VH-VL binders against Putative inactive neutral ceramidase B (ASAH2B). Designs and how they scored, part 4

Target 1, 165 residues: Putative inactive neutral ceramidase B (ASAH2B), of Homo sapiens (Human) (p0c7u1)
Amino acid sequence: MRQHRQFMDRTHYLLTFSSSETLLRLLLRIVDRAPKGRTFGDVLQPAKPEYRVGEVAEVIFVGANPKNSVQNQTHQTFLTVEKYEATSTSWQIVCNDASWETRFYWHKGLLGLSNATVEWHIPDTAQPGIYRIRYFGHNRKQDILKPAVILSFEGTSPAFEVVTI

## First folded at step 1 (VH-VL)

Design g16 (framework fv_gevokizumab)
Fold by ESMFold2-Fast, scan of step 1:
Structure g16 (fold): chain C 165 residues (1-165), chain A 127 residues (1-127), chain B 107 residues (1-107)
Amino acid sequence: as target 1 above (165 residues)
Amino acid sequence: QVQLQESGPGLVKPSQTLSLTCSFSGFSLSTSGVGVGWIRQPSGKGLEWLAHIYWNDDKSYNPSLKSRLTISKDTSKNQVSLKITSVTAADTAVYFCARDYEITYDSSGYTYAFDIWGQGTLVTVSS
Amino acid sequence: DIQMTQSTSSLSASVGDRVTITCRASQGIRNDLSWYQQKPGKAVKLLIYAASSLQSGVPSRFSGSGSGTDYTLTISSLQQEDFATYFCLQHNSYPYTFGQGTKLEIK
């Protein structure tokens, strides 16, 4: 609410004093922003420590507009669900953004602030073990009168356990 | 003012590489917030987004086709190119290019849309 | 991937009719939805962006509405030049996905 009022005040001020239509359009463009003291991909709400198969694991991250996402090497993805494998001491991807059991919700706030919610609908066939959810995004940064730049970021949830029954 | 026009080979043999060029006027890919995307449509079927490239050379590809797609731009010539490797009959379609433009729609945000499209170029993959 | 479903692949109507075309997303898309018109031999035209914003130069008889997963394109009084195929597109998540299209035909 407060941010909405601040934005409206700034918009009114710029409209009052600007004499250039092009300059006004440039100054009013919204870019992605992170809350003070946070960075893109930071966990705002972690998953629970434990889930059963059939439940929904949810993580909320400081988000950015998904339209910014670009990819150089691999297939497009906003998220991964990963399972820890002790034998190789590595995290293995179980599913990604294209999987039907995952959901990605981007919630726009005011002034370029947003949240990314990642849900994993844990299938009854999931193996018990230690899991984590990762979010891969891109934020748009723009100085006035300069081209926008797209910067990659990632966030990783705390680990959580999946159990059967 | 803004116009885009596709060009392609018309006929390509299976297993070959399909090369498409989008030539445009009335805007520049040096302008912030501007991009060009490729969309295709097989006969009697719907539209499928393939790839796009933005002013800063950022690229995105449809995951189902990414291993076969390469998008590039030549800003000085006002051209964007798309290459599709190892074509099959399933790649027979009309191929469109379109401007992917950032639109501010309210005081709190922006969105993108394909605001100007080319007429499309038919590509047939056949022996 | 987000699946976009239009309720019908074809619709018959007469000049002067009020026509509605619906589009449903498999998940919430935050109004990141645009509508396009396709006519044989002509370039595809953007009609509506951000679910409800009319593109410059598009006749006011076109309007968009909806939120969440359900969206509608309305033509308030159909004209002869409106017989075309209409597509919705979501821009909320990669890959961008289109509805299958609705062909508006003369009754």
Scores: ipSAE 0.000, ipTM 0.493, lowest interface PAE 14.7, mean pLDDT 81

Design g2 (framework fv_gevokizumab)
Fold by ESMFold2-Fast, scan of step 1:
Structure g2 (fold): chain C 165 residues (1-165), chain A 120 residues (1-120), chain B 107 residues (1-107)
Amino acid sequence: as target 1 above (165 residues)
Amino acid sequence: QVQLQESGPGLVKPSQTLSLTCSFSGFSLSTSGVGVGWIRQPSGKGLEWLAHIYWNDDKSYNPSLKSRLTISKDTSKNQVSLKITSVTAADTAVYFCARDSYGYDSFDYWGQGTLVTVSS
Amino acid sequence: DIQMTQSTSSLSASVGDRVTITCRASQSISSYLSWYQQKPGKAVKLLIYAASSLQSGVPSRFSGSGSGTDYTLTISSLQQEDFATYFCQQSYSTPYTFGQGTKLEIK
């Protein structure tokens, strides 16, 4: 939790704006944007097909400002790490953004472009199996003559395998 | 799946009010960012946007027609209605309703259209 | 109001051709641009949204490009079912406005 507290402090820092910066962003009508041919939550860099315990699984998604999610959080998390359970044929949540082993980084680009990097530091206690990473975000859309709209989106990585050897 | 269907009178007399209903399935106007718009197309002419309504009851109207247009929704019935007052022959067109697509305000699914003729 | 102008109202082409349809906005619309296909007696179909994003179920031969004021719809290898009228539409600002349409005709 202390390591997660450091991670949350870092994530919280990315969401912090001064009043003057907030007013400037409002006046400039800054919105979230996706790259050409992409939509929010699309995978820009998938996880590797296979990881060992102790390694770091990383996925990069087309992102949006995490500040949009603070008031509109339906999943109560920016991310999940899920393990496939063959007996129930379902995905089980193993971790979320409050977990000690996950990291969420938002990298702001130009004119509303951004990406979201999700890291899972695979603990030695992780069970071997098939995993995936999901990202839950909200993008802000506004034009000059329309009210601002906050829209939810999600992205899901390709599945990857965790092995113990 | 997402489907929209227009219904209306087919024939309306000049000076009367035209009432159109869009009935839809496969989505809800309770969802943030979702809207429904009305577009018309007179014979041999292009597409003209008339109005839209969003999940939060925000409405926008084409300024050239605003004084004659009223858009409303019934979220529980999955319906959006458009009324056009004081119709003239210039209102003769095929009328479409369409879902306003998330994020980019594109119309991702359209009804088949209903022809409205204004004549005496 | 933002005016949308397509470079031609009609275009003749043959099956297998690479076809390009262009659309210009009277001011920058920041990729709030959609392309639609309309066939006689049929409902309008969305092909491209956000200038370059392919709508689900639309064949990969369709692509969109452009930014600012200038946008292009490309059909890489024209098929018989592609003979239709194509419209661009801006959703940057109300009123939403459409181009006049480009009718793609058999050469």
Scores: ipSAE 0.000, ipTM 0.474, lowest interface PAE 15.2, mean pLDDT 82

Design g3 (framework fv_gevokizumab)
Fold by ESMFold2-Fast, scan of step 1:
Structure g3 (fold): chain C 165 residues (1-165), chain A 122 residues (1-122), chain B 107 residues (1-107)
Amino acid sequence: as target 1 above (165 residues)
Amino acid sequence: QVQLQESGPGLVKPSQTLSLTCSFSGFSLSTSGMGVGWIRQPSGKGLEWLAHIYWDDDKSYNPSLKSRLTISKDTSKNQVSLKITSVTAADTAVYFCARIEYYDSSGYLDYWGQGTLVTVSS
Amino acid sequence: DIQMTQSTSSLSASVGDRVTITCRASQGISNYLSWYQQKPGKAVKLLIYAASTLQSGVPSRFSGSGSGTDYTLTISSLQQEDFATYFCQQYNSYPYTFGQGTKLEIK
């Protein structure tokens, strides 16, 4: 009970300006920002350790404006869901942002801060195993007296387990 | 480099108003997300947060003291001031000012001044 | 108000020691915890915020850990300049509150 309220409170300030017309105009001119001590793509909320088929796995990352990715197109996708393959000791892509099972939500905060939420709606056909979620984005940076640049980044969730009954 | 420096009276009489000024360089309160807070430390005791003010004039006060506290800023002079009314011996402390940034997780204080000692005595 | 308790007011150690300082909150603070270093005659210095994030310019021998109500500052190999008083602070709820401090003294 405490943990649910505390998690909600943690993300609250990043979303509080969303209804303000005045603040929205300022955001048209600002660059992307990461919280101090964090970088773009860092995990703010990991997935649970375990999920069952039919549940929704959710990861929240330090985000950036997805419009930047459309403009610079480094990766073909915003996100991947990957399954660990023990025989090859590698991660295999199971789905991406074009999959019906995945959802990507970008939540604007104040002055360039934002969150990217990735959801994976685990299908009944999912194989049991170890999974992770990755986020691929681009941030816009502009230093004083220098031109703006677009920089690619990626984030990776801790692994979680999917089980079947 | 970010630097903050407190100034105030060395001695104040009971019942009077204590006025403190924080002067800073290396950042501005015209910059969105920037703020300055005040913390005090009585001799041999821990730290007590008093108040802070942000670039947009948003103010917060310690509830235990809020009726006695007024925080203000002069953005053009790079100064933040704190007034404490009706002082008593319990207000004898070293007073610090420190920078606080709203967007990087509001509430921690990343650069501090040296502190100024205020003694309340009759 | 959230009470912050540092169980040890004074701790003796030698250069090269691994030192652990603990801080307990009276209720969960969701990792909204910072650690500060205070030396006589010098400005207070932020070491760690968000429980485990090292402030820029702070030596890597400092680290923070913990969750919920229990948090720890660790100095992996104590240096001469580390003898100081260390304070934790919560910033999950107003008013912001500090621990009483742990003075690290030469053994």
Scores: ipSAE 0.000, ipTM 0.457, lowest interface PAE 16.7, mean pLDDT 81

Design g4 (framework fv_gevokizumab)
Fold by ESMFold2-Fast, scan of step 1:
Structure g4 (fold): chain C 165 residues (1-165), chain A 120 residues (1-120), chain B 107 residues (1-107)
Amino acid sequence: as target 1 above (165 residues)
Amino acid sequence: QVQLQESGPGLVKPSQTLSLTCSFSGFSLSTSGMRVGWIRQPSGKGLEWLAHIDWDDDKSYNPSLKSRLTISKDTSKNQVSLKITSVTAADTAVYFCARTYSSGWEFDYWGQGTLVTVSS
Amino acid sequence: DIQMTQSTSSLSASVGDRVTITCRASQDISNYLSWYQQKPGKAVKLLIYDASNLETGVPSRFSGSGSGTDYTLTISSLQQEDFATYFCQQYDNLPYTFGQGTKLEIK
């Protein structure tokens, strides 16, 4: 709980802009950009193939400004941690960005470039199995003959295994 | 699950209006960022973009054809329509509809196309 | 308008071959380019977008490269199902324009 509150305070701070930075955003009308050869949600740094309980699984994605997700309100979460369920052959959500064990960090780069880091602090109560991390965002795009648009995207990490040994 | 299907007349007389309909499933044109466009291909020739319409009813047209083109949507029927006025033999082509929903203007799903012949 | 030129209208190849299809824009299009596959009686399929990004569900043997005015689509090990016509498209400026198409035929 304390860790969850601290994490939420940090996330809130990263999403809140100063007055001068807000004015700069309005003046420059900066759009989100992906690196050449990449798209929003692409994995820049995958999780390890295997983790033990108590470790931190980390994935870095090509990111976009989290403010855009708030503006169009299409998602209730920036991230999910999902466990593969063999009996139903489907992925089950085990936690999201409101979970005390997850952390979301947005790192702003030059002219609309950014990275989103998702961490999952694997609790000692985690079931062994196959997991993945997903990132849900929105990018702001300026098309040639029309106003800026907000587009949904998602990224999915390679699967990784959690073991209790 | 995403599918698009074109329908229209096989044969149209010169000077008449050509009406085409794109029926789709697996997505909604009320979804933010979604667009549906029309592309045509004369026999043995390249593809030509005609028009597109987006979730906010914003319309874009090929400038060379703009005066003859009208694109519209019917959200209740999951359909996008294109009308081309004053057709000539140069409008003989296979007509495709396709959707775009990405960081570019990439058409990620296409219909199979419908052939329209303008006689005489 | 931006003209898109594919260097050949037809290429002959055998299963297992490495195939390269080229596309040239009349001006710099800043990687705003997609590649499509067209088979008779089938829907056109997106393969590559933004010059080098592989569309979800497309086999990894397909890749795109290039910058500025010159772009290529590569099939690293040709399969039987790859015999089709391939088109490039620019979306740097309106109107959006396509190449003439390159038909990949059995040798």
Scores: ipSAE 0.000, ipTM 0.450, lowest interface PAE 16.0, mean pLDDT 80

Design g5 (framework fv_gevokizumab)
Fold by ESMFold2-Fast, scan of step 1:
Structure g5 (fold): chain C 165 residues (1-165), chain A 121 residues (1-121), chain B 107 residues (1-107)
Amino acid sequence: as target 1 above (165 residues)
Amino acid sequence: QVQLQESGPGLVKPSQTLSLTCSFSGFSLSTSGVGVGWIRQPSGKGLEWLAHIYWDDDKSYNPSLKSRLTISKDTSKNQVSLKITSVTAADTAVYFCAHRYSGSYFAFDIWGQGTLVTVSS
Amino acid sequence: DIQMTQSTSSLSASVGDRVTITCRASQSISDYLSWYQQKPGKAVKLLIYAASSLQSGVPSRFSGSGSGTDYTLTISSLQQEDFATYFCQQGYSTPYTFGQGTKLEIK
């Protein structure tokens, strides 16, 4: 179980009245970073290959501040759970971040590093088949001499199978 | 500008089916992450969530009422409908439909004005 | 179901007062909390989402705080138009549930 207290940054007001040292610390707090050799949305911990109904599927992604997504709205959901449909050879959305069986946890780390954990509590009524979990986010980037930019990204888990006994 | 408007009968007899329609503008139920929900409020009482439907036709119902509820959408008409079967006096309430957006932490950000439904003989 | 409890069903206050309304969830809801305002005979209005984010167009005198199970709506300097009923709501798990409401009344 991962639960994290969130807070609202009031950095814009503060930046106009702070020392250079404080400005640097505030800038590092408001940018999103990915670990060296990784990109936002990369899978850090994949789901297991197989789950039974009643179990919890969990994926951990390289994350970014979810409040960036609220402000920009390029993907209007944080996550989807999708089931493969062989007849149409396509992935069908079965759950999103508004569904009661999904949980989204954002773990804020050091200096803009963060993880996004997506859980799917597989209901007893779930259809057997092949599933995947996707994460949709936005990262904030700020360079000296440039305005801040917000960039969309997405990550997709490896497929996994749900079975019903 | 996002707007929603509820419509339905003002009076329904016990045991009948109540049918409500939410007509909206300023958004599409084809847009990823968008949904519409139904919430009701009996006179002088609190708010009770009933059901919602999403852009991908994913549906959720209040478990206490699930056997009596059916939610559906007509994306081409910008409408969402809710049916409640076997109504009783306990279903007398103001019924609201509301826009929801997953980027707002599942808040119902824009509501219709509400439509009063009275169940009596 | 997640039960949402507001500490009082009514509060009396005067214009200019600092008003605090509290909401407690029966389990952690990870900031999936919204605050709503309802005036008699009118549609419900969203004030705060994600526990602390001010909805566009809502006056800055409204603020939200809290985490886990305990959340607070604050009105820093009460205005005449703020006399209304306030509801908290969790969006963490279905069924989505509302607090019973706190009616803010003039002294």
Scores: ipSAE 0.006, ipTM 0.477, lowest interface PAE 16.9, mean pLDDT 82

Design g6 (framework fv_gevokizumab)
Fold by ESMFold2-Fast, scan of step 1:
Structure g6 (fold): chain C 165 residues (1-165), chain A 120 residues (1-120), chain B 107 residues (1-107)
Amino acid sequence: as target 1 above (165 residues)
Amino acid sequence: QVQLQESGPGLVKPSQTLSLTCSFSGFSLSTYGVGVGWIRQPSGKGLEWLAHIYWDDDKSYNPSLKSRLTISKDTSKNQVSLKITSVTAADTAVYFCARDLTYEWAFDIWGQGTLVTVSS
Amino acid sequence: DIQMTQSTSSLSASVGDRVTITCRASQDISNYLSWYQQKPGKAVKLLIYYASSLQSGVPSRFSGSGSGTDYTLTISSLQQEDFATYFCQQYYSYPYTFGQGTKLEIK
């Protein structure tokens, strides 16, 4: 799985806009779609390995229509910023989409393709340590002669360090 | 202080299995985002990545050698092992182990390497 | 596989020189590039990760730049201890691949 996390091809993502959705599905329903070889929540552009307080950490994920999430959201947030805590070997949530320091941008592409960009504007009060950004979404799927379904997904960035001098 | 040290047989005969051990200190393979990889270098040639193992036991192999490679870890002993089956003279190289920090996308600390010669 | 090409296998320089070593990837690697220094009998040393990030403990005379397919390691004022072989590596896609190396030699 590490292999998939390390392949980051935004140009390939754009070039797949014309591929593999049927005309009938386009005419009757627009559904969420992931690029070939990707799944919803996959990282298209990771954060940098290191940031200082005051910088902006940015991750771009394979996205889905956020309207799906406002009706069916399990985590009650589109995103979390989490800090690793070594003593408990666990991730602690430090902020979510309600935090003034986070931004969520959804870019709609063609034929159900989209990107979700998560930004964390690292506050001066941030503690040094290992962080990650997570994205929580829902994709709409419609099979022939079946009702539409909303499926939850999540994506997690590679970890990155926040440092102070 | 982080250190990695390779150990191997020095000399191995063609068709046999080459077994390498990486022993390390100053970090744990139970730590999030940390792995250990194996890289080799034939005399006078470039570096070739062989395999990785991560804290969560996720493994990756160079596709050109995948059928011959097995990587494993013993987290409690701070060791990572690599086995290469059916060796030939082309496997003669210095073998390095290195810490893989997934959040740096780099091998940040390397061992000094161990020379393995494949000959009869 | 992504091919990493260092156009110069050997480069002669003098102490105090500004030295540049180039590395080209066969496809866009989105800054997932590291630079390493190798000296005979010593462990390989990470200098730069993510194209331009200086590894802790590495002198500030080392810097990395570039994007897409073309990357450069610069040594702003070469010191005696910098005569070594330098390798680039892509961390973008498996298998990880390295350049063939550029050996810095005394002029």
Scores: ipSAE 0.000, ipTM 0.485, lowest interface PAE 17.1, mean pLDDT 81

Design g7 (framework fv_gevokizumab)
Fold by ESMFold2-Fast, scan of step 1:
Structure g7 (fold): chain C 165 residues (1-165), chain A 122 residues (1-122), chain B 107 residues (1-107)
Amino acid sequence: as target 1 above (165 residues)
Amino acid sequence: QVQLQESGPGLVKPSQTLSLTCSFSGGSISSGDYYVGWIRQPSGKGLEWLAHIYYSGSTSYNPSLKSRLTISKDTSKNQVSLKITSVTAADTAVYFCARETYDYVWGSFDYWGQGTLVTVSS
Amino acid sequence: DIQMTQSTSSLSASVGDRVTITCRASQSISSYLSWYQQKPGKAVKLLIYAASSLQSGVPSRFSGSGSGTDYTLTISSLQQEDFATYFCQQSYSTPYTFGQGTKLEIK
């Protein structure tokens, strides 16, 4: 069921942003804005330093309208959950936005301000270790007397530890 | 081996714009494995983080200085630049560029330039 | 913003001594802490990350410990080359903040 639900969620997600009505709304939308002193992808609320399997890791980022990313996907995903591998000193992707365990919530604020919340519902099968969450987005910018542009950005959470009892 | 080297003016007058350049060698600023940032240190004082730029071109700034700071990169020259507008004597410091790698679990600056001294004086 | 305080701006020691430098955060930073060494005319060097992990190429006489708000850098047997200024840094939240530095001086 989890695989079937994951497939359905992925398809629904894509159709929501690619419908003709949604495309028209995308073309007519206001520009994205970041709070003064912040940039798109900045962490507003980091994950806790430690989680146990079965818990939910949550990071809140300065966000932008996810409809921009449907047309201009640079990483083919809105988010990744990555595990640190010490022997190769590299980060390994464990999950992306197609994974049943991940959730992406976009909260629209006033005048182009928004937040993106990424949740990782840590499965019982998760290996203990060091993890991080990344957010990949695109913001729409329009300066006076200039055409609108879509700019890519990314945010990366501080690392956190997953432990098993 | 990764190396970072800062360059900038030795002396800047109050109210002017300070421009600094970080030249990166032994790696690419377009790599997805790290950020490049700027940190400063007034004489005999602690370090203050100013800004960093991601491989994608996205930026983060210290909120206390955000209105005066612009960080940018030129991938063809493998350089990261920082501009500080409307400088005052309080901006007198040694300015460092440094790399924060995705390989470190808690985020750390693993390679630093040796710093460039900027004095703001009339 | 998180404030980082090192208990002293300077301390004196002799070669062979066990030296401990302390760092306190104004709130829990959950081991999101690094230690750096700075010598005049040389690049700043990362010694410890994640409170206790030794950076590659750093001598084993350096170690880090601590949790929550209180952290320590220990040099088990001080060498002549270790006389320098040491800084702690938190990366728990932006903006990143540093301690004021502790200058280790010859006694």
Scores: ipSAE 0.007, ipTM 0.486, lowest interface PAE 12.8, mean pLDDT 80

Design g8 (framework fv_gevokizumab)
Fold by ESMFold2-Fast, scan of step 1:
Structure g8 (fold): chain C 165 residues (1-165), chain A 124 residues (1-124), chain B 107 residues (1-107)
Amino acid sequence: as target 1 above (165 residues)
Amino acid sequence: QVQLQESGPGLVKPSQTLSLTCSFSGFSLSTSGVGVGWIRQPSGKGLEWLAHIYWDDDKSYNPSLKSRLTISKDTSKNQVSLKITSVTAADTAVYFCAREEYYDILTGYPFDYWGQGTLVTVSS
Amino acid sequence: DIQMTQSTSSLSASVGDRVTITCRASQGISSWLSWYQQKPGKAVKLLIYAASSLQSGVPSRFSGSGSGTDYTLTISSLQQEDFATYFCQQANSFPYTFGQGTKLEIK
């Protein structure tokens, strides 16, 4: 059967559904998905342990459609590049997605899966030190017979070192 | 520079297990959105999809053959394998492996690069 | 299973001809349709995906059209290298299914 009819409760409501396979394929076209054993924002490819000024640091994250973030912004940026500050024992934002030295690429995959690539083109003026890259996104989730929801998520790369020599 | 190459036995006896290997280069099955499928073609006949496996180990099998099929991958070796149990003369065919990749939401999951095919004859 | 039917298994044509190959699905496939070219001794080649999108590196004389259940592959001016077998394939539902193939032969 391509469609099923169900009777619910003592009032005998009739519900008609497409086959589970057809419905699943339809739903997988319009929602964001993470790979099995992963969650949105997980690092798929970390940056190298060390970079020189002038090189490009790259991190690949489990991604989601960036239009979700444009429509439902909970953070005002897709990404940050942060430098560790030992004096305050905290991470300081040095770049965001508005910076010319950062690039954000979203690559669509199968069945709602995608990757977000964050590049930081390390300027000659960068201070040596310990850095990390963070990704801020939103995924669209839709349960059967429920309205779609947009959920925020964050990912953070392992730290890497920038040297000037 | 994507290439796929099938390998398998030229001849298999009825009731035995057929093992096929697809070796590839120019892409990795650790890359999100890629998969490898197996398709066969009996002499002078059409194409029949058998199974596929994606980078995240998601697998699907043709229901008509599912009880006889096992697909697996070895990402470090850039290989995908297919086993078919209890073979008969009806399994005589050229076997292809092909890459499945997402181009856009409307792509329809095309097989964009194919191997040359390997002929398997089931005969006593 | 979704059955894919190509209206003819063979078609004779001459260089320079406009050739149309048709493919019909037994139910709607939402344009989740690809066209492939198969030549003896060579790897199968993807020509068209998503019913109408031309694969990179494929000559512009190839085009695809259609929606719902009915789809067509058109070669606007047939060249010598185009004599081959052409297959349609749906990916709307498992199992993926192919048409039986249409062999273009020299007239």
Scores: ipSAE 0.000, ipTM 0.465, lowest interface PAE 16.3, mean pLDDT 81

